# Ledger of designs, part 361: VH-VL binders against q9nrl2r1430to1533

Target 1, 104 residues: q9nrl2r1430to1533
Amino acid sequence: GGVHELSAFEQLVVELVRHDDSWPFLKLVSKIQVPDYYDIIKKPIALNIIREKVNKCEYKLASEFIDDIELMFSNCFEYNPRNTSEAKAGTRLQAFFHIQAQKL
Key: E = the ipSAE of ESMFold2; O = the ipSAE of OpenDDE; V2 = 0.75 times the mean of E and O plus 0.25 times the DockQ between their complexes.

## First folded at step 23 (VH-VL)

Design k211 (framework fv_ficlatuzumab; at its last fold request DockQ between E and O 0.93; V2 from the best seeds 0.89)
Fold by ESMFold2, fold request of step 24:
Structure k211 (fold): chain C 104 residues (1-104), chain A 123 residues (1-123), chain B 107 residues (1-107)
Amino acid sequence: as target 1 above (104 residues)
Amino acid sequence: QVQLVQPGAEVKKPGTSVKLSCKASGYTFTSYWMHWVRQAPGQGLEWIGEISPRGGTTNYNQKFQGRATLTVDKSTSTAYMELSSLRSEDTAVYYCARGPEWYQKPGLYFDYWGQGTLLTVSS
Amino acid sequence: DIVMTQSPDSLAMSLGERVTLNCKASQSVKTYVSWYQQKPGQSPKLLIYGASNRATGVPDRFSGSGSATDFTLTISSVQAEDVADYHCQQYFSYPYTFGQGTKLEIK
């Protein structure tokens, strides 16, 4: 949407990337390193892609931005069992995101 | 010259606590995961937990019931592991080990190890 | 916890022989297995990570393979300096767990 929303989306993405638990979400999962990932996850997304979409003003509504971030977390929980490092990181980062999104 | 320096030995009574240190040098301390692993006499290796010195994120082996606490001091590039309510079965060599960069899966590898601290818990 | 079971418990080999060490996981760990060498009186040393990637400075005679539950460390031509305990370790899920080890000796 407008300048204020774009600035808020940018700030939120920066805070997510800065967080220790962003490591599973910085870039798309490598098909070479995780060959079956794209057999299971049909709508892949990552923070670098979300950041590009913010920079190109591709989000018309805050809900669209929030939906992409929630999709990122749901992909993580769908692919990764609960006791994996990825799932633990996702749980903490999602909680942090919910707190930061209230400021939005 | 990556080095992880640990004190050689500690002796403690049951029911007390200990705080073991691991001083890192030769690399950017905040860029890499740090792990703690112990080895009881004549037994295998047991993972205790990990910490990211970057932001302080920790993950623990649940076996320790929160008895283990991992911290870091960025200013001295030192990692600490505190173990409380010590028992005789806590007698072991305790290693610190460097993991991969913070942006990788924390357990990917432990590429540098300290020489270990022998903790003896006896009355 | 995922149990990593190594076999054999120990073995004695002649110099130059090919050594195969096995590690079985109690459930799939994909390729998230590392191998460590621990010489007598020393701390562990990384050999292999990701089931098959040789760590920096590890001699070419060491190789790893496997996926899911069955993993192998191979030493193509054993040397005297290879006398050690060898541990596999999974890092697929918490807690990370090690196998009980295989002791390699030279006859």
Scores: ipSAE 0.833, ipTM 0.936, lowest interface PAE 0.8, mean pLDDT 94
Fold by OpenDDE, fold request of step 24:
Structure k211 (fold): chain C 104 residues (1-104), chain A 123 residues (1-123), chain B 107 residues (1-107)
Amino acid sequence: as target 1 above (104 residues)
Amino acid sequence: QVQLVQPGAEVKKPGTSVKLSCKASGYTFTSYWMHWVRQAPGQGLEWIGEISPRGGTTNYNQKFQGRATLTVDKSTSTAYMELSSLRSEDTAVYYCARGPEWYQKPGLYFDYWGQGTLLTVSS
Amino acid sequence: DIVMTQSPDSLAMSLGERVTLNCKASQSVKTYVSWYQQKPGQSPKLLIYGASNRATGVPDRFSGSGSATDFTLTISSVQAEDVADYHCQQYFSYPYTFGQGTKLEIK
């Protein structure tokens, strides 16, 4: 039911955070360090935000949770060229997520 | 306190392989990225690859065309770089260097370096 | 690959003089540039990361600046112990690449 689904979201976020390739996604990009980021990315999101939404039970459907995760990756690929460490990390983490998401 | 200890030298024939070690101490081995960088005599530095000792994730300089393999032994806090199909151009000092913590960009900096291993490839 | 070009290749300065080392990237690397000092017979030592952040323990006479393609390492007052090779490095994209180095000597 809903409780089990919520736990699944929480567990998946934990697994994503612990992944080697989570570093680009742990928190929002710093505007100080990346001044043009928010000129390009209009819907910024990160794992800490997603975790908070999970804890607040803001995801009523698995699709909503998945959409936020996919948005996170989409933002990464939109801003970062293919050969950057961010993009490479995102590619691997997204693949990991897709595998884990099948369990939802 | 942080130390990366490497053997002083290795001598190899062309076509063979070498596995260089880097013993880490003074910090939590699995919490930091590890990098390998080489320097040919009188030349600049060349990045080989990086590894996360936590999960084993690696990224390589494609120049080596799969000849380089990075591994770690968590139980001994030791990083390894294996280089196969050695050629004379591989003669260089090979450094291991600690990168930032796992939650940061892997290439942000290399703040501690081993003393390097001189690899001589000669027939 | 992104090419990092340092200038000059070598220079000799008098004690106390201001030293300026340049590093040019073949394309924008944002501020993802580090500088290393390598004294004769030693391993490289981190000086600057993120273009302008001084590493722990680095004397304040060392400073870094720049963004996009042009970067500078400055020694406000060069000391005898600063004799070394200096390397810039970009970590914007794979592979990480270094400049060819600048050799600093004292007259």
Scores: ipSAE 0.912, ipTM 0.957, lowest interface PAE 0.5, mean pLDDT 96
ESMFold2, look of step 23: ipSAE 0.823; ipTM 0.930
ESMFold2 (binder alone), look of step 23: mean pLDDT 94; pTM 0.956
OpenDDE, look of step 23: ipSAE 0.906; ipTM 0.955
ESMFold2, fold request of step 24: ipSAE 0.817, 0.824; ipTM 0.931, 0.934
ESMFold2 (binder alone), fold request of step 24: mean pLDDT 94, 94, 94; pTM 0.956, 0.956, 0.957
OpenDDE, fold request of step 24: ipSAE 0.911, 0.911; ipTM 0.957, 0.957

Design k212 (framework fv_ficlatuzumab; at its last look DockQ between E and O 0.93; V2 from the best seeds 0.88)
Fold by ESMFold2, look of step 23:
Structure k212 (fold): chain C 104 residues (1-104), chain A 123 residues (1-123), chain B 107 residues (1-107)
Amino acid sequence: as target 1 above (104 residues)
Amino acid sequence: QVQLVQPGAEVKKPGTSVKLSCKASGYTFTSYWMHWVRQAPGQGLEWIGEINPRGGTTNYNQKFQGRATLTVDKSTSTAYMELSSLRSEDTAVYYCARGPEWFQKPGLYFDYWGQGTLLTVSS
Amino acid sequence: DIVMTQSPDSLAMSLGERVTLNCKASQSVKTYVSWYQQKPGQSPKLLIYAASNRATGVPDRFSGSGSATDFTLTISSVQAEDVADYHCQQYYSYPYTFGQGTKLEIK
């Protein structure tokens, strides 16, 4: 159930945050530092927001949690070309996420 | 004071390897990216790669992929760059340079630089 | 690789003159450009990052501007200690690349 899934979501988010490649995803992209980001990305999300949603029990289905994580990566690949530090980090962290999600 | 200390010079024969060191002090070593940059005599700067000392994640200039290896020793706050299969074209000053904090884009700036190690590769 | 082309390759200026150094990227790098000063026999020193932000301790006579492909470093009143090579660098995409440099001398 619900409680077990929420504990698993928290554990997964903790593992993502600990990973070296979490740096582009810890918090929302700054509009000051990246002025055009929010012109391109319409559904911004980051690990701090996902973690807060887990803490507040806002995910009712595992698919909702997975969708937010995958949205986070999709945003990264939509905005950033593949040869950028963000896209490289996203690729590695997404692969790590898929491994960790299967273990839970 | 932030300080990055490198040996002044190394002399090597072609076909050998070198492992260059960069001793950091005056800041929390694992909180900042570390970069390596070289400069051939009279030439511009060339980025080699970066390492996150926190967990050891690396990104390399493709030109050096397979020849350069970046590592860290957290217990001594020392970064290393090993370059294998040396050629005369590798003759250059090799700098270590501190990047931003680990949670920022790694290339944002290089705010402190070592004095560089002059590597001479000749027969 | 994104090529950063600096101009001029070298210049000589009188003390107190305004200096403009140019850096052109072969494709858009947005604002992901830094500038470094390298005095003779020394390591590079950070001047500007994110196109226009002065690094800590850099005199206010140094300023940067530009976006996309065209970037400038301006020294509002050049001083004798500004004799150096100046490098622009993009960090938008791998590999990070530097311009070939501009050598500034006082005449």
Scores: ipSAE 0.822, ipTM 0.932, lowest interface PAE 0.8, mean pLDDT 94
Fold by OpenDDE, look of step 23:
Structure k212 (fold): chain C 104 residues (1-104), chain A 123 residues (1-123), chain B 107 residues (1-107)
Amino acid sequence: as target 1 above (104 residues)
Amino acid sequence: QVQLVQPGAEVKKPGTSVKLSCKASGYTFTSYWMHWVRQAPGQGLEWIGEINPRGGTTNYNQKFQGRATLTVDKSTSTAYMELSSLRSEDTAVYYCARGPEWFQKPGLYFDYWGQGTLLTVSS
Amino acid sequence: DIVMTQSPDSLAMSLGERVTLNCKASQSVKTYVSWYQQKPGQSPKLLIYAASNRATGVPDRFSGSGSATDFTLTISSVQAEDVADYHCQQYYSYPYTFGQGTKLEIK
């Protein structure tokens, strides 16, 4: 862990945000736009939240960071059917994440 | 002023391929999704696919079974759609249409359209 | 694929009348529906997105409503320049699909 691992988390979040398929995950889902989202998803999370946690050094282990990222994708797949743009984006972004996470 | 410029017409034989172009101007090309939609004579609209010019991510209507390929040239702000194994049923006007910004749901809207290219496929 | 069915196929209205165009989805598409206007010999033009949001520059007489499977485009007072085909479209799931269109004419 330490400073080097923190930098790795920061860099990975930056890469995720810049990815074409990050659009469903940049911010928390709007309750106005998706009124039933929070009735279904009980642990909402997004890249901006994860970034803040990284900045605050809340991740002491890589596994903790990975768990939050996986939660983010899990939420997406729980709420969105496979043939939606959200799910398709999530699938690709998760695959990208898994490759990048191996570097942690 | 946002503009999408397409060639007027293409004529092809069955079994061949065509690559249609869509030159964008008046906005940041890489910041918006680009869509392709066709319209057979006297028929409704049919969505072909979408591309994010930023990184090149694409999604396709599976109806085309891999016959359609979307690409972009960032240096010229031009989107391309290549359609292979052409059939008479591919005869239609093909539109490029700008979608929302890259950080939004890609199908949210198509707010600017090219004038369309008439593709005629006949023996 | 989600099928969008528009009704009527065509209609002729008098100037100033209220026009109602319907679009039904074969399954729920939530509010992920857009409406387009296509005048003869022209490309489609965006009117409504997200079921009820009017696009920039679209006259106030156009409005959209609906959710799940039933959607409506309304023209409060039809004008001569409104002669066109109108298309609804869902973007809930791939592939995005359009209705067959409604042709609006003026008597």
Scores: ipSAE 0.907, ipTM 0.955, lowest interface PAE 0.5, mean pLDDT 96
ESMFold2 (binder alone), look of step 23: mean pLDDT 92; pTM 0.937

Design k213 (framework fv_ficlatuzumab; at its last look DockQ between E and O 0.95; V2 from the best seeds 0.88)
Fold by ESMFold2, look of step 23:
Structure k213 (fold): chain C 104 residues (1-104), chain A 123 residues (1-123), chain B 107 residues (1-107)
Amino acid sequence: as target 1 above (104 residues)
Amino acid sequence: QVQLVQPGAEVKKPGTSVKLSCKASGYTFTHYWMHWVRQAPGQGLEWIGEINPRGGTTNYNQKFQGRATLTVDKSTSTAYMELSSLRSEDTAVYYCARGPEWYQKPGLYFDYWGQGTLLTVSS
Amino acid sequence: DIVMTQSPDSLAMSLGERVTLNCKASQSVKTYVSWYQQKPGQSPKLLIYGASNRATGVPDRFSGSGSATDFTLTISSVQAEDVADYHCQQYFSYPYTFGQGTKLEIK
C-alpha cells in the first residue's frame, strides 16, 4: 500500500540483510555453482530482488511483500535438507523476520 | 600476511574447563567465518564448530553441544573456544581455521590454519 | 553423520608416478568436498575445494574430481615434498566430517 508501508518494508529488508544468517539469501543461487537448483526451484527469489521491488513500488499489498519473503524461506527449505548450513540459517532468519513483523 | 596465532600447549585435569585462544591478523577479522577442528594423537580431524564474527552466530557439531562454546572479541581480532567437563578423550591438538567470506557457505574451505594448541587432559 | 571413507590407508609411490587417492561418502554430498594435505608435525593445508577447484598457490599436479559419493584426488607426478597425510572433508551438512586420511610415502 502507502508510503508508510513502503518505508516499513525497506526497513525490514535492511534488517534482514544485516543479520548474520542472510548469507544464503543475498542474491539468486548461481546455476554454475549449484547446477540442479533451477530444476527444483521454479520461483527463485532473493533479498536483492525483493529490495529492488520495494524501491520500484511493485508491491501493491503488504501481503505481497510478505509472500515474497516467505517464498524465499520456502525455497530454502525445499532445496536444502534440514541439517545443512543454508537450512539452519533460513530457520533463524525466518524466526527473526517473524519477530520484526510482530513489532510493527 | 594472514596469520592465526595459538598458544602451544595446555594441561588440564578431568572435570575442568579450558578456554583456547586464536589471534587473527592480516585480514578483516569480521568478514570471514572461523572454525575449530581437533586432532587426537595419531587420529583424524574432527570439526567442532564455526562462528560468524560479524554478529556471533554459531553452529556446532552436536557431539560437542552443551560442552563447547565459541566466542569472539572483535576489538582484539581473537576467537575463543571453551570446552567444559574435560575428559581424557579430549586430549588433542585444537586448531582454529579461517573459513570463506561471510556471504559464502561456511564450510566451503578452511584456507588458513593456526599451528594448534596441544591440550592434555590427565589425572 | 555422513561418513567419509578414504582408500587406501597408506600408499608408497616412486617419484614421478601418478597417484590416485579415493574418498567415498556414505550418502550424496553433491560436490561439497574439500581435500587437505597435512605434512608431519604441521597444520593441514587446503588443496582442493568444491571437489575440483584448486586452491591458490597449489601446484598444477594436484587435481580433484567426483560428485555425489565418489571423489578422487590425483597427483599427476608425485614429488618428494608430497609426503603427507591427505584428508577429504564433506561440508554438505552438519556436522562437517573428515575421512580418516591416506598416508602417502615415497619408496
Scores: ipSAE 0.821, ipTM 0.932, lowest interface PAE 0.8, mean pLDDT 94
Fold by OpenDDE, look of step 23:
Structure k213 (fold): chain C 104 residues (1-104), chain A 123 residues (1-123), chain B 107 residues (1-107)
Amino acid sequence: as target 1 above (104 residues)
Amino acid sequence: QVQLVQPGAEVKKPGTSVKLSCKASGYTFTHYWMHWVRQAPGQGLEWIGEINPRGGTTNYNQKFQGRATLTVDKSTSTAYMELSSLRSEDTAVYYCARGPEWYQKPGLYFDYWGQGTLLTVSS
Amino acid sequence: DIVMTQSPDSLAMSLGERVTLNCKASQSVKTYVSWYQQKPGQSPKLLIYGASNRATGVPDRFSGSGSATDFTLTISSVQAEDVADYHCQQYFSYPYTFGQGTKLEIK
């Protein structure tokens, strides 16, 4: 991706991290706290990982960046029932992301 | 020292509204979730809702059907709970309680509690 | 809503005895359970979170255990200052719900 796209990805990740509903997504789920998580979720990802990939210029297309973000939300909704705080936070954060992603 | 200060008591008529305050001190107000919990006389605890003072995100117990509104004033480190359409069944001690840091699961624990405000709703 | 049922409703124990308080969830809440102590005329105080983690400053005679639906708060040797109501709470899903409480008294 170009310099402009890279900057856009960086800014979007910053906005996601700063969002009130980012807490389930800041880092990978702890296997100690959630022993069965990785039995269910096969492609774990989090905002810190995505941020690192952005910093390393691993995203050549906006679609690749978006795919990782959507994977992050997909994992959340796969593991967490709708009435959990994780799922509720994910729903709101994803909505926010979709609005911001239109600017990419 | 973490402190949550609440008024002692409020008396209201049915059908009116009340706005309860909770002044926080001794910690970074915007860093922690804030919860509201009530306790009717001789009864158990009932969770009302939570708010993230950072950006104002809220979650509510649906039982209150939109009657409860949580807000914060960052400049005064004060949390508010407004309860409308009051009824006699709303008579209870209302507590504010500090939750965990903003980056943790909101309901993980309530580690500091206000002394509570006794709300009496009677005609 | 997830219902938390505590047992017994009340109990009276002698000083130094082992006390066991139970909390049962109507469905699995994993380990997302906290325990609170509420002394007469006071606000609740956090004892245990995450089913088994003791809060800061809580005496080591208090311990929590359990997962899924069955949870236990244990006082290894009850003291006079332990007279209080004890509440369990789940935070697995909204709304967060509490048990009806267990009243602990000393004989």
Scores: ipSAE 0.884, ipTM 0.948, lowest interface PAE 0.5, mean pLDDT 96
ESMFold2 (binder alone), look of step 23: mean pLDDT 94; pTM 0.956

Design k214 (framework fv_ficlatuzumab; at its last look DockQ between E and O 0.93; V2 from the best seeds 0.88)
Fold by ESMFold2, look of step 23:
Structure k214 (fold): chain C 104 residues (1-104), chain A 123 residues (1-123), chain B 107 residues (1-107)
Amino acid sequence: as target 1 above (104 residues)
Amino acid sequence: QVQLVQPGAEVKKPGTSVKLSCKASGYTFTSYWMHWVRQAPGQGLEWIGEISPRGGTTNYNQKFQGRATLTVDKSTSTAYMELSSLRSEDTAVYYCARGPEWYQKPGLYFDYWGQGTLLTVSS
Amino acid sequence: DIVMTQSPDSLAMSLGERVTLNCKASQSVKTYVSWYQQKPGQSPKLLIYAASNRATGVPDRFSGSGSATDFTLTISSVQAEDVADYHCQQYFSYPYTFGQGTKLEIK
C-alpha cells in the first residue's frame, strides 16, 4: 500500500459512520456510563480513532486497518450479550463492512 | 413542544391487518429512535419494536417478528406500525413513544408518548 | 426474556408518607432500568432512567436506585397527584420488558 489504499480506507470509514448501526462505535465507550467496560476490554478502539489514524497515515498495510475494524467488532461481541442493542448493531454493521471491504 | 399524534380508535376483524400511524412534531424526526408499545385492557405494557427514522433500522420483540412491520415517512414525519393476522388477543391500546437521540442506546428512555390508538379486534 | 417483577401489586398511602416501590429482574440488567408513571386514562410518563437519573420536569421527591437485579423507586413525601400505576422497564437486552405495575392510591 499507497495513496490509493489510504483513500479507500477513508471511504470505507465514511460509509461505516453513515450507517445507522454505527451508534455504538462512534466514540470510545464512556467509563462513567459503563464502569466495568475497561475491566473486560483491554484494547479499546472506535471509529473516530480509526478515522484519525487514516487521516494521519498511520496504517502501513491494509491488514492493519482491517485488524482495527475487526477488533472494534470483536470488542463489541466480547462485552455485549447477543440480545443487546449493541450486539445487534455490531452484527449488522460488520456484515455491511464485509460487503464494503470487497471494494478495496 | 414535542407531540406525537395518533388516531383514537380502530376496529378490525380477526385475520385482517391494521396500519397505525403516529405523526410527530416539535422536534427533528430523524434524530430520535421511535418505539411502539401496547397495553391490553387492565394489563401491563408490552414493547413491540423500535425504528430509527434516520436510516430505517428496526428491531422487533421476537413475539411480533413476522407480524409487525415498522416504517416511517420522513416527508410527513410520520411513523407507522402494521400488524397482520389480527387476533382478539391483539385488542389493546397501541402507543408510539419517542426514544433517545439516534447515537444513544435505543431503549435508554421513552420521553414522549402518543395518546394511543385503541385497536379492537372482534368478529 | 427478562422478567421484571414489581412489588407490591398495590398500596394505599397517607399524604406525606415515604413510598418505596420494588422491581426485581430475573437476571442482571446492570443499571439499564427506567420507571414510568401512568395516571388513570393517560399515557405513561417517564420518571427515571439509567436506574437513578430523574427525567426533565420530574419533582425532586422521586428518586431511583439499584443495580443488577434489585431496583427501587422512592417517593419521599407522597402527594395526591401521585395516584397512578408505576412501571419499571429493563432495556439491557431484547425484548425490552416492563414489570406488571404497582398501583398507588391515597387512603
Scores: ipSAE 0.818, ipTM 0.929, lowest interface PAE 0.8, mean pLDDT 94
Fold by OpenDDE, look of step 23:
Structure k214 (fold): chain C 104 residues (1-104), chain A 123 residues (1-123), chain B 107 residues (1-107)
Amino acid sequence: as target 1 above (104 residues)
Amino acid sequence: QVQLVQPGAEVKKPGTSVKLSCKASGYTFTSYWMHWVRQAPGQGLEWIGEISPRGGTTNYNQKFQGRATLTVDKSTSTAYMELSSLRSEDTAVYYCARGPEWYQKPGLYFDYWGQGTLLTVSS
Amino acid sequence: DIVMTQSPDSLAMSLGERVTLNCKASQSVKTYVSWYQQKPGQSPKLLIYAASNRATGVPDRFSGSGSATDFTLTISSVQAEDVADYHCQQYFSYPYTFGQGTKLEIK
């Protein structure tokens, strides 16, 4: 049901935030710190935004929630070269997410 | 006051292993990245790896080809670096250094350093 | 690996003079550069992070600048206590790498 699904999304977001590799994804990238980020990434998203959407019941399907999470990782890999700490963190966090998402 | 305490020296034979310790105090141990950096005599600094004491996530300099292993003991606020298959070229001062908080880029800075452990590898 | 090259290798300055230390990256590291001061027989000390941010407790005479491949650490008026080796470091990509260091002495 919808209520049960929402709880699952909330819990998964909490687990993602608490993960060691969440630091690149907690909030939107700062334009001040990364001036060219938004020239490259056209659909920015972060865990705090996803959490808000969960709280507002904006996800009607698990696939919608998963799509936003995957977008978040896609943005990371698009902007950051493979050997950066951001990309490495993203790789591990995404793997963790994929395991957890199987429970949805 | 933030402090990182390391033993003064270790002497090892080639081919053996060493486990260096770094005891942290004066801050929340699990909230900050921990780094290891070495310095051969008269040489520059070389980054070995980093660890998150929170969950144990690590990143390594591939130069060490899996010879370095970083661990932590949360109960004692102690970080460890084990280096195996020691060679003479591993002779150096090994530093532990505190990185930024867990929610920041791990390599942003190293703001507190241990006094370093002199590792001598010789036959 | 990204190579950080510092220049000069060493320099001797008079008290009160302006000191400029350079660090060049083999490829762009954006602003992900830190500077450390290491006095004889001591551990390194953080001076600058993110190319231009002065660490807490660092005197105002120290400043950092630069982006992409060229970085500079400046001491506006060198003091006797500034005698040390200075190291630049990039943290743009793994492995993090340091320059070979610059030795600063007072005449």
Scores: ipSAE 0.908, ipTM 0.956, lowest interface PAE 0.5, mean pLDDT 96
ESMFold2 (binder alone), look of step 23: mean pLDDT 94; pTM 0.957

